VH-VL binders against q9nrl2r1430to1533. Designs and how they scored, part 197

Target 1, 104 residues: q9nrl2r1430to1533
Amino acid sequence: GGVHELSAFEQLVVELVRHDDSWPFLKLVSKIQVPDYYDIIKKPIALNIIREKVNKCEYKLASEFIDDIELMFSNCFEYNPRNTSEAKAGTRLQAFFHIQAQKL
Short names: E, the ipSAE of ESMFold2; O, the ipSAE of OpenDDE; V2, 0.75 times the mean of E and O plus 0.25 times the DockQ between their complexes.

## First folded at step 13 (VH-VL)

Design S7 (framework fv_iluzanebart; at its last look DockQ between E and O 0.61; V2 from the best seeds 0.00; counts 0 for: pae E 3.1 > 2)
Fold by ESMFold2, look of step 13:
Structure S7 (fold): chain C 104 residues (1-104), chain A 124 residues (1-124), chain B 107 residues (1-107)
Amino acid sequence: as target 1 above (104 residues)
Amino acid sequence: EVQLVQSGAEVKKPGESLKISCKGSGYTFDDYWIGWVRQMPGKGLEWMGMIYPGDSDTYYSPSFQGQVTISADKSISTAYLQWSSLKASDTAMYFCARHTFDFESGYYWYFDYWGQGTLVTVSS
Amino acid sequence: EIVMTQSPATLSVSPGERATLSCRASQSVSSYLAWFQQKPGQAPRLLIYDASTRATGIPARFSGSGSGTEFTLTISSLQPEDFAVYYCQQYDNWPYTFGQGTKVDIK
């Protein structure tokens, strides 16, 4: 990706982190707090990881950036039942992301 | 350039309180766990605990649970280690260190940058 | 809690010779093991992570190997600046623990 796309990725990540529903996604899920998480989720990802990949220019295409963010939500819905606070937060943040992603 | 700068050496008496600091710069402070490591005189390294400054999520080693308080103020990119009542056995060098990411390992809990250390001396 | 045991406690080696340091875990830590170097009065420095991957800027004479419960740090041709204490650390399971250290000293 070019400088324009990287600036857009940076801006979108900042907006996701600022969102009230970002709390389940700020960092990788702790094996201490959730011992079985990594038995179930094999491709973990979180906003801090995505931000670091943006900072290091690791995304070559917008689709790669979008795929990581969608993976983040997919992991949330795979691990968490629909009525949990985590899944509800994921639903709202994903909706926000889809609106903002149209700017890419 | 990633840097962790710790507060200066302290000389204290048993029973006194103390709060030492670790200021991070050159990276997104909120996004990385900060750990504290004790090294008693002439001894090895002991992991004490860690904090995620982005949300203040905190873990302590069982040996240190209830013995110290780990905190952070992300608005000034600073982590803290605090004692309510120092003992002579708290005399040690205290390091802060940044835990980092490794996509290949699937875990991110190894230290890549260390503060210079804060010497705490507790004696009557 | 996973106990990390290093051997020997002290290793006397001449410059230019090979040093071999051992680290044993009380249970498997897979490959989630790091090696650190610490010189007197200094903070530790990361040498190796994930058992065998050299950290940025670490000379090729440092190599790590092993998995599960037994790990080795090798310094293939010891330089004067390599005389220090070396620590292994596991990060597979909380609490993350260090070995007690191996001092590499001039013979």
Scores: ipSAE 0.393, ipTM 0.828, lowest interface PAE 3.1, mean pLDDT 90
Fold by OpenDDE, look of step 13:
Parts: sequence; structure tokens; C-alpha cells
Structure S7 (fold): chain C 104 residues (1-104), chain A 124 residues (1-124), chain B 107 residues (1-107)
Amino acid sequence: as target 1 above (104 residues)
Amino acid sequence: EVQLVQSGAEVKKPGESLKISCKGSGYTFDDYWIGWVRQMPGKGLEWMGMIYPGDSDTYYSPSFQGQVTISADKSISTAYLQWSSLKASDTAMYFCARHTFDFESGYYWYFDYWGQGTLVTVSS
Amino acid sequence: EIVMTQSPATLSVSPGERATLSCRASQSVSSYLAWFQQKPGQAPRLLIYDASTRATGIPARFSGSGSGTEFTLTISSLQPEDFAVYYCQQYDNWPYTFGQGTKVDIK
């Protein structure tokens, strides 16, 4: 149900944020630091945005929530080469997410 | 309801240190940038800088770089603005304000909520 | 940094009259422009963002227009509570910068 899923989404976001590898995803990439980021990434998203959507009850389905999380990782891997700290962190965090998402 | 509550008025002498605070409530404090704005007596608004409480990422306006320190304690939903050595010219009202999200451009934009302000008076 | 210049410095208007405030940017800020109202002893209040979008709870008599380097805040019929200082702010480029303000007082 919606209420149950909402609580699950809240908890999962908390766990993602608290994860050691969440640092590339806590907030939107700074255009100041990465001037070309938004020329490449057309659907930017971050954990703070996802959490805000959760708080506003914008996710009615688990699939919608999962899609946003996967988009977040997809953006990371699209922009960052595999050998970067960001991509490596993303890989680990995504693996964690996939395990936790099974509980949804 | 989103609220930013700032610490009380301060009366200081030149050379003294000072740390003022801004406590957020009614929203997820970690997820929004908090900015500081200076308003000298009878003057306009000046953007000083901002901090992201979630990871303490901080940016300063060039005019205030090295002049103040912006910090945050997310465990108590509080942002800080501090001086190591106050000057008479630091006399002003200081506001904290929350930046809203930008979902497309990557910027954290205009201020949607403001603290009530903290008056700092520095005089010998 | 982008310099924001407001005009006039002071605008004297009678209640019920139209007030027009100008804000100019030293370079294009697209539509990333906000207007704030500040009354004595109070914090600024957001009026307009994205040049022309009214913030929540802002009366319809307030409107913003413009893009690029020229912006206008219009108060169609000035009410007693509208006498205040108004600031524009660009958020297109870091650092974010304010105009010097326009004081709207009673004629």
C-alpha cells in the first residue's frame, strides 16, 4: 500500500544517505565545479531531491521511486569514467540499493 | 511549517570573536543550502555565502572569502556564521536564508525562507 | 560578478496608484531573477522568482516581467502595506547578487 511503501521509501533514502558512498549523490552536481555537467546530463537528480519527493508523497508506486534512484546512478555512470572515485562509489552504492530494494 | 530561527542580538568590541546561529525546522535541514546575507545599517542586501549541511560543502562570495567562516551542525539543524576578529565595519543585520532547489539547471537558486535576522553591533 | 542596478532609488507613490520598479543586470541573467520585499525591522520576503512567477501567497497586484538584462516589478494598485524597500536578485551566475534596492514610500 501507499502508506507502507512511503515509509519504506523514507527508510531506504535514509540508509542511502548514511552510506559511506553517498557523497557523490547527496545533492545536485555543482555547475561551478563541473561546468559541462548539465550539457551532458539532461535529467539531473540527487538524493536530496528524491527525499523531497518522498516527503511530498510524489511516489505512488515503488517503480517510480526505483526509477529515480536508477536515474541517479545512470547519470553518474554516464558522466564519470569507470576509474573515477564517483563511479566507484556509485557502483558500491547501487549494489547496496539493489539489495535493499528487494525489501520494497 | 518551514522556519529559520536565528540567535539574539550581539554587542561586541573590535577584536572580539563571534559566532551566531541559524536553526532550521519544518523541513529536512540536511537537504537544503543555507545562505547568509549581510545588511549594513540603512544599506542593501549582500550575499555572503552558503553551506550545504548534508556534507558541509561551502561557498563564499569573493567579498567575504577569508572574512568569515560559515559552518553547520546538522545534528541540531543549525548553521553558523562566525568572525575570528570583529571590526566596527562588521556592524550589520545578518540574515540566514534557505535556498530552493533547481531540478534542471543544477543551481540552488533564490531564497524562499528567511530567518528573522541577528543584529551585530561592533563598537569600542 | 554580475552587477544589479535598480531604479529609481526612491519611488513616491500615492495609495491606489501604479508603481513600476526597474532592475538592470550588467550581463544577461536569462530569467533567473527574483524580487524581494523588505519592511522596516523585518526579513526580506520573496515576491517573484524566475522573473515573472509570483511566490505562494503573493497578491495578484504584484507582477514581474523581463528577461536578459532588463526587469520590471509592477504593483498595479499600491496598498498601504506595500510601502517598503524592494530588491532584485540574480541567481544565474555565482556569486548571487542583489540590486541596491528601491524604496517605495507615500507621496
Scores: ipSAE 0.735, ipTM 0.916, lowest interface PAE 0.6, mean pLDDT 93
ESMFold2 (binder alone), look of step 13: mean pLDDT 90; pTM 0.912

Design S8 (framework fv_iluzanebart; at its last look DockQ between E and O 0.63; V2 from the best seeds 0.00; counts 0 for: pae E 3.2 > 2)
Fold by OpenDDE, look of step 13:
Structure S8 (fold): chain C 104 residues (1-104), chain A 124 residues (1-124), chain B 107 residues (1-107)
Amino acid sequence: as target 1 above (104 residues)
Amino acid sequence: EVQLVQSGAEVKKPGESLKISCKGSGYTFDDYWIGWVRQMPGKGLEWMGMIYPGDSDTYYSPSFQGQVTISADKSISTAYLQWSSLKASDTAMYFCARHTFDWESGYYEYFDYWGQGTLVTVSS
Amino acid sequence: EIVMTQSPATLSVSPGERATLSCRASQSVSSYLAWFQQKPGQAPRLLIYDASTRATGIPARFSGSGSGTEFTLTISSLQPEDFAVYYCQQYDNWPYTFGQGTKVDIK
């Protein structure tokens, strides 16, 4: 893509990706590692997918972008028990997101 | 425009080490798996492994596990394939390829863009 | 690993004729099957993915069909630029595996 000033969505995605707790969300869960994941999670999503949607200008409203981010966290908490590293990371990252999303 | 540009042809001797590269451009390098494919002279294609530059998560084909090392430097949008000690049987064309996500199918990826290939010749 | 078997090894076809290439998987790969074209000295080019979806920029004369273990690539009317080697590849299970290829040459 061309060089341009990052939109608010782009900036927020960058911040999420750079966050220490982003590791469960950088890409889709591997079926190789988690064979039953996609039997449970029917709307998989990850930060790389969201970033691509942002780059393609698929989000016309902030609410659409927020919905995808919340879906990402919802999937994490649906599949992972609260005591897992993934869920704990998700909790922290979601809290960070909620603070940053106020700027949207 | 999405491009994968690989390093130039290599002529090596058995026992030497080698590291070849694949540089991506025209897309967010961190967000797509990069795979390596071997093609021995006059033969077919063989998946060697793949890496996700975003977190360096790596998978190897069993046939290539322990035989090569796949790595990436996302700061320069580059993936690598390396040997610690080349063998004559490593003589082949090596391709890198981008794995793309299909949103409709969910978690499956197909391979849409390929590098031009790097010819590696190992002989005494 | 899943073994992909292509047939025939070589297919001789005249320009303008239909070419039919077969690919068989040792076990079901659902529809996670791609077809590639490779010309001498070039990298493979994606033709079909998900068994039947034509990749961007691929002419309509190329079509894929099948699911499970049996797949077919069809070139409805062979053009001079279509003479090449064609590979099928499954991406249902790691390690991803290719067929051994079918060479389409001029009759």
Scores: ipSAE 0.360, ipTM 0.835, lowest interface PAE 1.4, mean pLDDT 92
Fold by ESMFold2, look of step 13:
Structure S8 (fold): chain C 104 residues (1-104), chain A 124 residues (1-124), chain B 107 residues (1-107)
Amino acid sequence: as target 1 above (104 residues)
Amino acid sequence: EVQLVQSGAEVKKPGESLKISCKGSGYTFDDYWIGWVRQMPGKGLEWMGMIYPGDSDTYYSPSFQGQVTISADKSISTAYLQWSSLKASDTAMYFCARHTFDWESGYYEYFDYWGQGTLVTVSS
Amino acid sequence: EIVMTQSPATLSVSPGERATLSCRASQSVSSYLAWFQQKPGQAPRLLIYDASTRATGIPARFSGSGSGTEFTLTISSLQPEDFAVYYCQQYDNWPYTFGQGTKVDIK
């Protein structure tokens, strides 16, 4: 734990944001673009929010950080049909996350 | 400390172009929507539109669609509001403001920090 | 779009008195309502968000209440620095909209 875990969280979020498939996850889904999203997804989350929580040291356990990242992917798969660009990007980014998370 | 610092007052003639700026500091500029608010002399506040600097995603209030351009340059943490051809009716104070989220309420955004305002005067 | 209507337009109040400002929405905005204070020549300042949560650094004399379509800002003991225009703003549904303002003047 401690400071080394927080630095690892920062590094992992940077790597996720840099990934080509991060585009559906950078910010919260827009209610303007997707009016029904928040009727379906009750625990919304995105990479900018996760980065903010890392910056504020809000994650006390690595499991809390991992849970938020996995929630982000679960929301994507719940809302988006399997054949959509969003769901495909989510599958690839989640696979990348699992590889990189071994550094935690 | 979160700060939004706007460019100085402008005096213009009808038909001229103008670009005013809003520079953010003390936070991750790319990660927060920046909105623009107009206040005409002696009048209330009007939401004009917003931009997400991280990807330049931009939305306009219907009343301002096609009337102004909102943009950002994230490399210098700066948002812009611009007119291609000013009208006398564009005379107003213009504020930039940061939208933030309340984690407890989910996806709902409200203004938490405001720039000092830029007075734009358009007269012949 | 959601129309926000504030009343009264002007409220004349002596220092030390209680001020009560109303904001009505044309349809439910749940609790997604903010209150702002604006003094002459200054930018607005956030007072209250989520209808009743005081923003950081805002004195306890400011309180907000209500949900749905009816909201109230109360200043329990008006101070000289509280003479300003107050705006409500909904953020439940796009486009986000402001009320027309209530001016609080010295009596």
Scores: ipSAE 0.380, ipTM 0.826, lowest interface PAE 3.2, mean pLDDT 90
ESMFold2 (binder alone), look of step 13: mean pLDDT 90; pTM 0.908

Design S9 (framework fv_iluzanebart; at its last fold request DockQ between E and O 0.58; V2 from the best seeds 0.00; counts 0 for: pae E 2.1 > 2)
Fold by ESMFold2, fold request of step 14:
Structure S9 (fold): chain C 104 residues (1-104), chain A 124 residues (1-124), chain B 107 residues (1-107)
Amino acid sequence: as target 1 above (104 residues)
Amino acid sequence: EVQLVQSGAEVKKPGESLKISCKGSGYTFDDYWIGWVRQMPGKGLEWMGMIYPGDSDTYYSPSFQGQVTISADKSISTAYLQWSSLKASDTAMYFCARHTFDYESGYYEYFDYWGQGTLVTVSS
Amino acid sequence: EIVMTQSPATLSVSPGERATLSCRASQSVSSYLAWFQQKPGQAPRLLIYDASTRATGIPARFSGSGSGTEFTLTISSLQPEDFAVYYCQQYDNWPYTFGQGTKVDIK
């Protein structure tokens, strides 16, 4: 919880955004492109929202930050079948995240 | 503090090209949709379209599809609205505005910060 | 696309009095409705979002209500700086659309 921990969250989000497999997670899924998404996913979240919450100091604990990122991956796996490019990208990015999160 | 600063007023002739700009500061530019809004003289507000600078994903209102080009250069935190060939009917005030997040609706919704506007006058 | 209709087109009100502005959607927009104020030569200013939530820095005399297809902006004690055009805007479904505006003018 202090200034050092908040800077770590910011740096981790930057690393996630830069990762090759971030493309499904940069912003909320478009209802224009995916009309039924919000019928299935009730707690949508994306990297841009998580970054804004970090910037506004909305995370009091590392666990809260981790929960939002894990929710992001959980939504991806709930909506997308395993063989889709989205689910495969989610698997790889989540693995990267788990390595980084152990350092928090 | 969040600011959107637009390029200055333009006086152009029909057939000329034009690119106007909107520079964002005081926030993570890449993470917010930027929309463009037209206001013709004496008329109301019209949503033209929006761009996500983080990946250049772009949506146009059907009325403006193919009429303008919306683009962004995230390296300089700037969005653009562009015409290849202006018409007299393009005379209007043009605003850029930032869409804010809405976790609950799944849309990048209502404008929370607006640029000062760019007056474009197209006449002979 | 969703048509937003504002009424009245012009509202003449004395300073200190209540102003009531209406916005009707052609189909339900749930609570995804914003109100903007625009003065001549200026950019619009966000007043209300999510039908009833005041934006940061907006005076308490501005209030919003409604859901579905019917929405109201109320200015409880109109001040000289409140004479402007007011727009509603739905963001339930794309393309996002504005109402045509209600001009609040000195009576």
Scores: ipSAE 0.495, ipTM 0.857, lowest interface PAE 2.1, mean pLDDT 90
Fold by OpenDDE, fold request of step 14:
Structure S9 (fold): chain C 104 residues (1-104), chain A 124 residues (1-124), chain B 107 residues (1-107)
Amino acid sequence: as target 1 above (104 residues)
Amino acid sequence: EVQLVQSGAEVKKPGESLKISCKGSGYTFDDYWIGWVRQMPGKGLEWMGMIYPGDSDTYYSPSFQGQVTISADKSISTAYLQWSSLKASDTAMYFCARHTFDYESGYYEYFDYWGQGTLVTVSS
Amino acid sequence: EIVMTQSPATLSVSPGERATLSCRASQSVSSYLAWFQQKPGQAPRLLIYDASTRATGIPARFSGSGSGTEFTLTISSLQPEDFAVYYCQQYDNWPYTFGQGTKVDIK
């Protein structure tokens, strides 16, 4: 959808979503697949939620946007052991994010 | 404005195949689940399944597993429900609906927007 | 699956009167419960979500309450346009399930 010109936040989210390692983060973890996830993770978040917040102009500061992205990764590393595909993908995606975030 | 627009009414015979569509607009189609609901004549609502267009992750209700196929083409913001071989008992109204989330709670999702419905009539 | 049971099946109410609809879940769905209104020939319309939050544009006369397994939709003063079928739906566990509906008709 092209209802708005992409802001820096919007563009960064698009890049994150398109990244090969975004698959664990595209949407909220499904309780169907991971029944205990929400017993452990108290502040769930995903790229679709972050994009929605961006679209609604919920982020007034870049730091708020960055905090949500970091929370997303933090949740992944909290729930998933380091040797899992999810954690490995998260590590790579987070590194990508840190590089891209310097452009904000 | 968020909208779901479904394809038109269908009149089919038993044994025929059918694919109906639901096109989303006014939001990022990839980021929201799309569900399908059946309503047989004079009856209640039944969830059939849902698909996440962003990665094509799909869930079926047990009653509909293997009975229908749910798919999506995110390039045109469209979800599909299809039958390989219709039965008379498939006669019903079919709704699509957007499965949304409340980022304040950050938890589970509910269905906020609905298509207008597609009437499917199957008779010999 | 979680079975949702609504009562009564039909509720006859006079305009201006209070209508109380019940919805019971076979197991706890916490507050992940929605109420829908459906009129003939139309798609369901979301009234309440998260058990007690009124959807945008929904009149204040509609209210939802409850948690766990017992839920209630209340229409404080029934208006002519409120005669319809009402469904509850849980979205705590897949497959998501609806109640069988309560028809609110004019007394």
Scores: ipSAE 0.852, ipTM 0.931, lowest interface PAE 0.5, mean pLDDT 95
ESMFold2, look of step 13: ipSAE 0.478; ipTM 0.856
ESMFold2 (binder alone), look of step 13: mean pLDDT 90; pTM 0.917
OpenDDE, look of step 13: ipSAE 0.808; ipTM 0.926
ESMFold2, fold request of step 14: ipSAE 0.304, 0.490; ipTM 0.800, 0.858
ESMFold2 (binder alone), fold request of step 14: mean pLDDT 91, 90, 90; pTM 0.918, 0.907, 0.913
OpenDDE, fold request of step 14: ipSAE 0.851, 0.848; ipTM 0.933, 0.930

## First folded at step 15 (VH-VL)

Design T1 (framework fv_iluzanebart; at its last look DockQ between E and O 0.59; V2 from the best seeds 0.00; counts 0 for: pae E 2.3 > 2)
Fold by ESMFold2, look of step 15:
Structure T1 (fold): chain C 104 residues (1-104), chain A 124 residues (1-124), chain B 107 residues (1-107)
Amino acid sequence: as target 1 above (104 residues)
Amino acid sequence: EVQLVQSGAEVKKPGESLKISCKGSGYTFDDHWIGWVRQMPGKGLEWMGMIYPGDSDTWYSPSFQGQVTISADKSISTAYLQWSSLKASDTAMYFCARHTFDFESGYYEYFDYWGQGTLVTVSS
Amino acid sequence: EIVMTQSPATLSVSPGERATLSCRASQSVSSYLAWFQQKPGQAPRLLIYDASTRATGIPARFSGSGSGTEFTLTISSLQPEDFAVYYCQQYDNWPYTFGQGTKVDIK
């Protein structure tokens, strides 16, 4: 993408990180604290990694950026039962993301 | 350019407190683990612990748990290492380092940028 | 925790010759291994990450190999500036650990 898209990606990531429900997504899940996580989740991703990829211009298309964010939520719902605090936070943050992504 | 700048050398007596600092610039400070490494005089490197400034998640190597406090103030992009009561055996060089990750692996994997070191001398 | 053992403790090598440094992990660390160079009074400098990938700006005479539990750093034609202490470090599992170092001296 162009300069306009890269600025929008940066703005969206900042808004996601600032959101109260970002806490499960700020960094990768620790394999020490959650030993089975990486047996179940094969494509781990988190907001800090997505921000680094934006900063390094690793996203060539807006769809690639959106796919990483949706992967982040999909991982959360795959690992966590729907009644957990993590899954509930994911649901609320994903809804917020969909609203903000309309700016792309 | 990523830089880590540490506070200056310290000369202290046993029993005194100390807080040394590591200021990061040229990257998103909140998004990267900062670790602290001790090097005793004439000895190798020892990992002490690390902190994720974004949420203050803090991990200690077992030998250092309860011996030091690692903290960060993300508003000024600074990590800290502190002692409540120094011992002569705390005499060492202390480095901060930023952990990073390979995009292919997606993990924090190694110290890719290092501070210049802070020499702490504790003598009676 | 994973113990990293380096050998030899000291290696005496003439300039222009090959230096071979070994690092053994007490458990598999896959390829999550880095090599650092440290000169007196300086911070460590990253040479190799992911067992075999040279960090940016590191001369081609430095190469890393190995996986699992056994790793090697090779300096193919030792230069005067290469006399230093070399550390391996695993970053596969917590706590992350260093080897005790190999000092490369002028023979």
Scores: ipSAE 0.460, ipTM 0.835, lowest interface PAE 2.3, mean pLDDT 90
Fold by OpenDDE, look of step 15:
Structure T1 (fold): chain C 104 residues (1-104), chain A 124 residues (1-124), chain B 107 residues (1-107)
Amino acid sequence: as target 1 above (104 residues)
Amino acid sequence: EVQLVQSGAEVKKPGESLKISCKGSGYTFDDHWIGWVRQMPGKGLEWMGMIYPGDSDTWYSPSFQGQVTISADKSISTAYLQWSSLKASDTAMYFCARHTFDFESGYYEYFDYWGQGTLVTVSS
Amino acid sequence: EIVMTQSPATLSVSPGERATLSCRASQSVSSYLAWFQQKPGQAPRLLIYDASTRATGIPARFSGSGSGTEFTLTISSLQPEDFAVYYCQQYDNWPYTFGQGTKVDIK
């Protein structure tokens, strides 16, 4: 394929992935490492999945894209106590996302 | 089209080092685990380990822990399997495989695409 | 590690006949079970994942069933191109492990 300019969704995902606080969200939580994760979280999602959805043009509306990102953070805060590194990272990354999402 | 292309066959002697490669294309390399599987001559398949290029998270099978090194260079969409000192017993076909997700059934994880394999022959 | 045991080691079947392959896990792997087909000189090809879901492009004659510790791969009507070695693989626990394989050859 040819080289194309990144869409707003693609660009935002790139920025989220590159953010220092993206490490809890880069990929799905391993059920091997966290055996009870999927007993609690019923709609798992991560940045790699969201990026794939973007690449496949599955988001027709910005609201759909935003919903998935918010779900990602919601899952993090549902599973992780507030004092965990994951929750703290999520809080910062979500704040960053909210700022960037204004550009959508 | 998703493709995994592995480096060519290797003929080595015991004690030599070796690094073979697996290049992914047709997808976002950073976002999928890449695994390595050994198949000794006339034998079955053995998971060696896997790496997530996005953050270099790496898992080894206990049988291969400390025996090989799995790495990745996401800048060129390439995963590596290497030995510091080959043994005759390392003679085998080595496959790389891509990890994927099932979006319809709840994001189950499995390996869907495979490289063509790299034959490594170690003999004195 | 979870030990996967396949049976039989070799299955001789005539073209057009039904082939039934078994895979047993030493402990429950839920439905995190895949089936692969491998032909000589080729890489494994994914047939079934999540115990019963057919991979993209896989003919309908291939079907998987089972959960927990007992799994079955069925080829409803064996075609000439189906003669190969078949492996089951669990991905419920690390390390992921394969069965030793079942060779399906022509009777």
Scores: ipSAE 0.793, ipTM 0.923, lowest interface PAE 0.6, mean pLDDT 94
ESMFold2 (binder alone), look of step 15: mean pLDDT 90; pTM 0.910

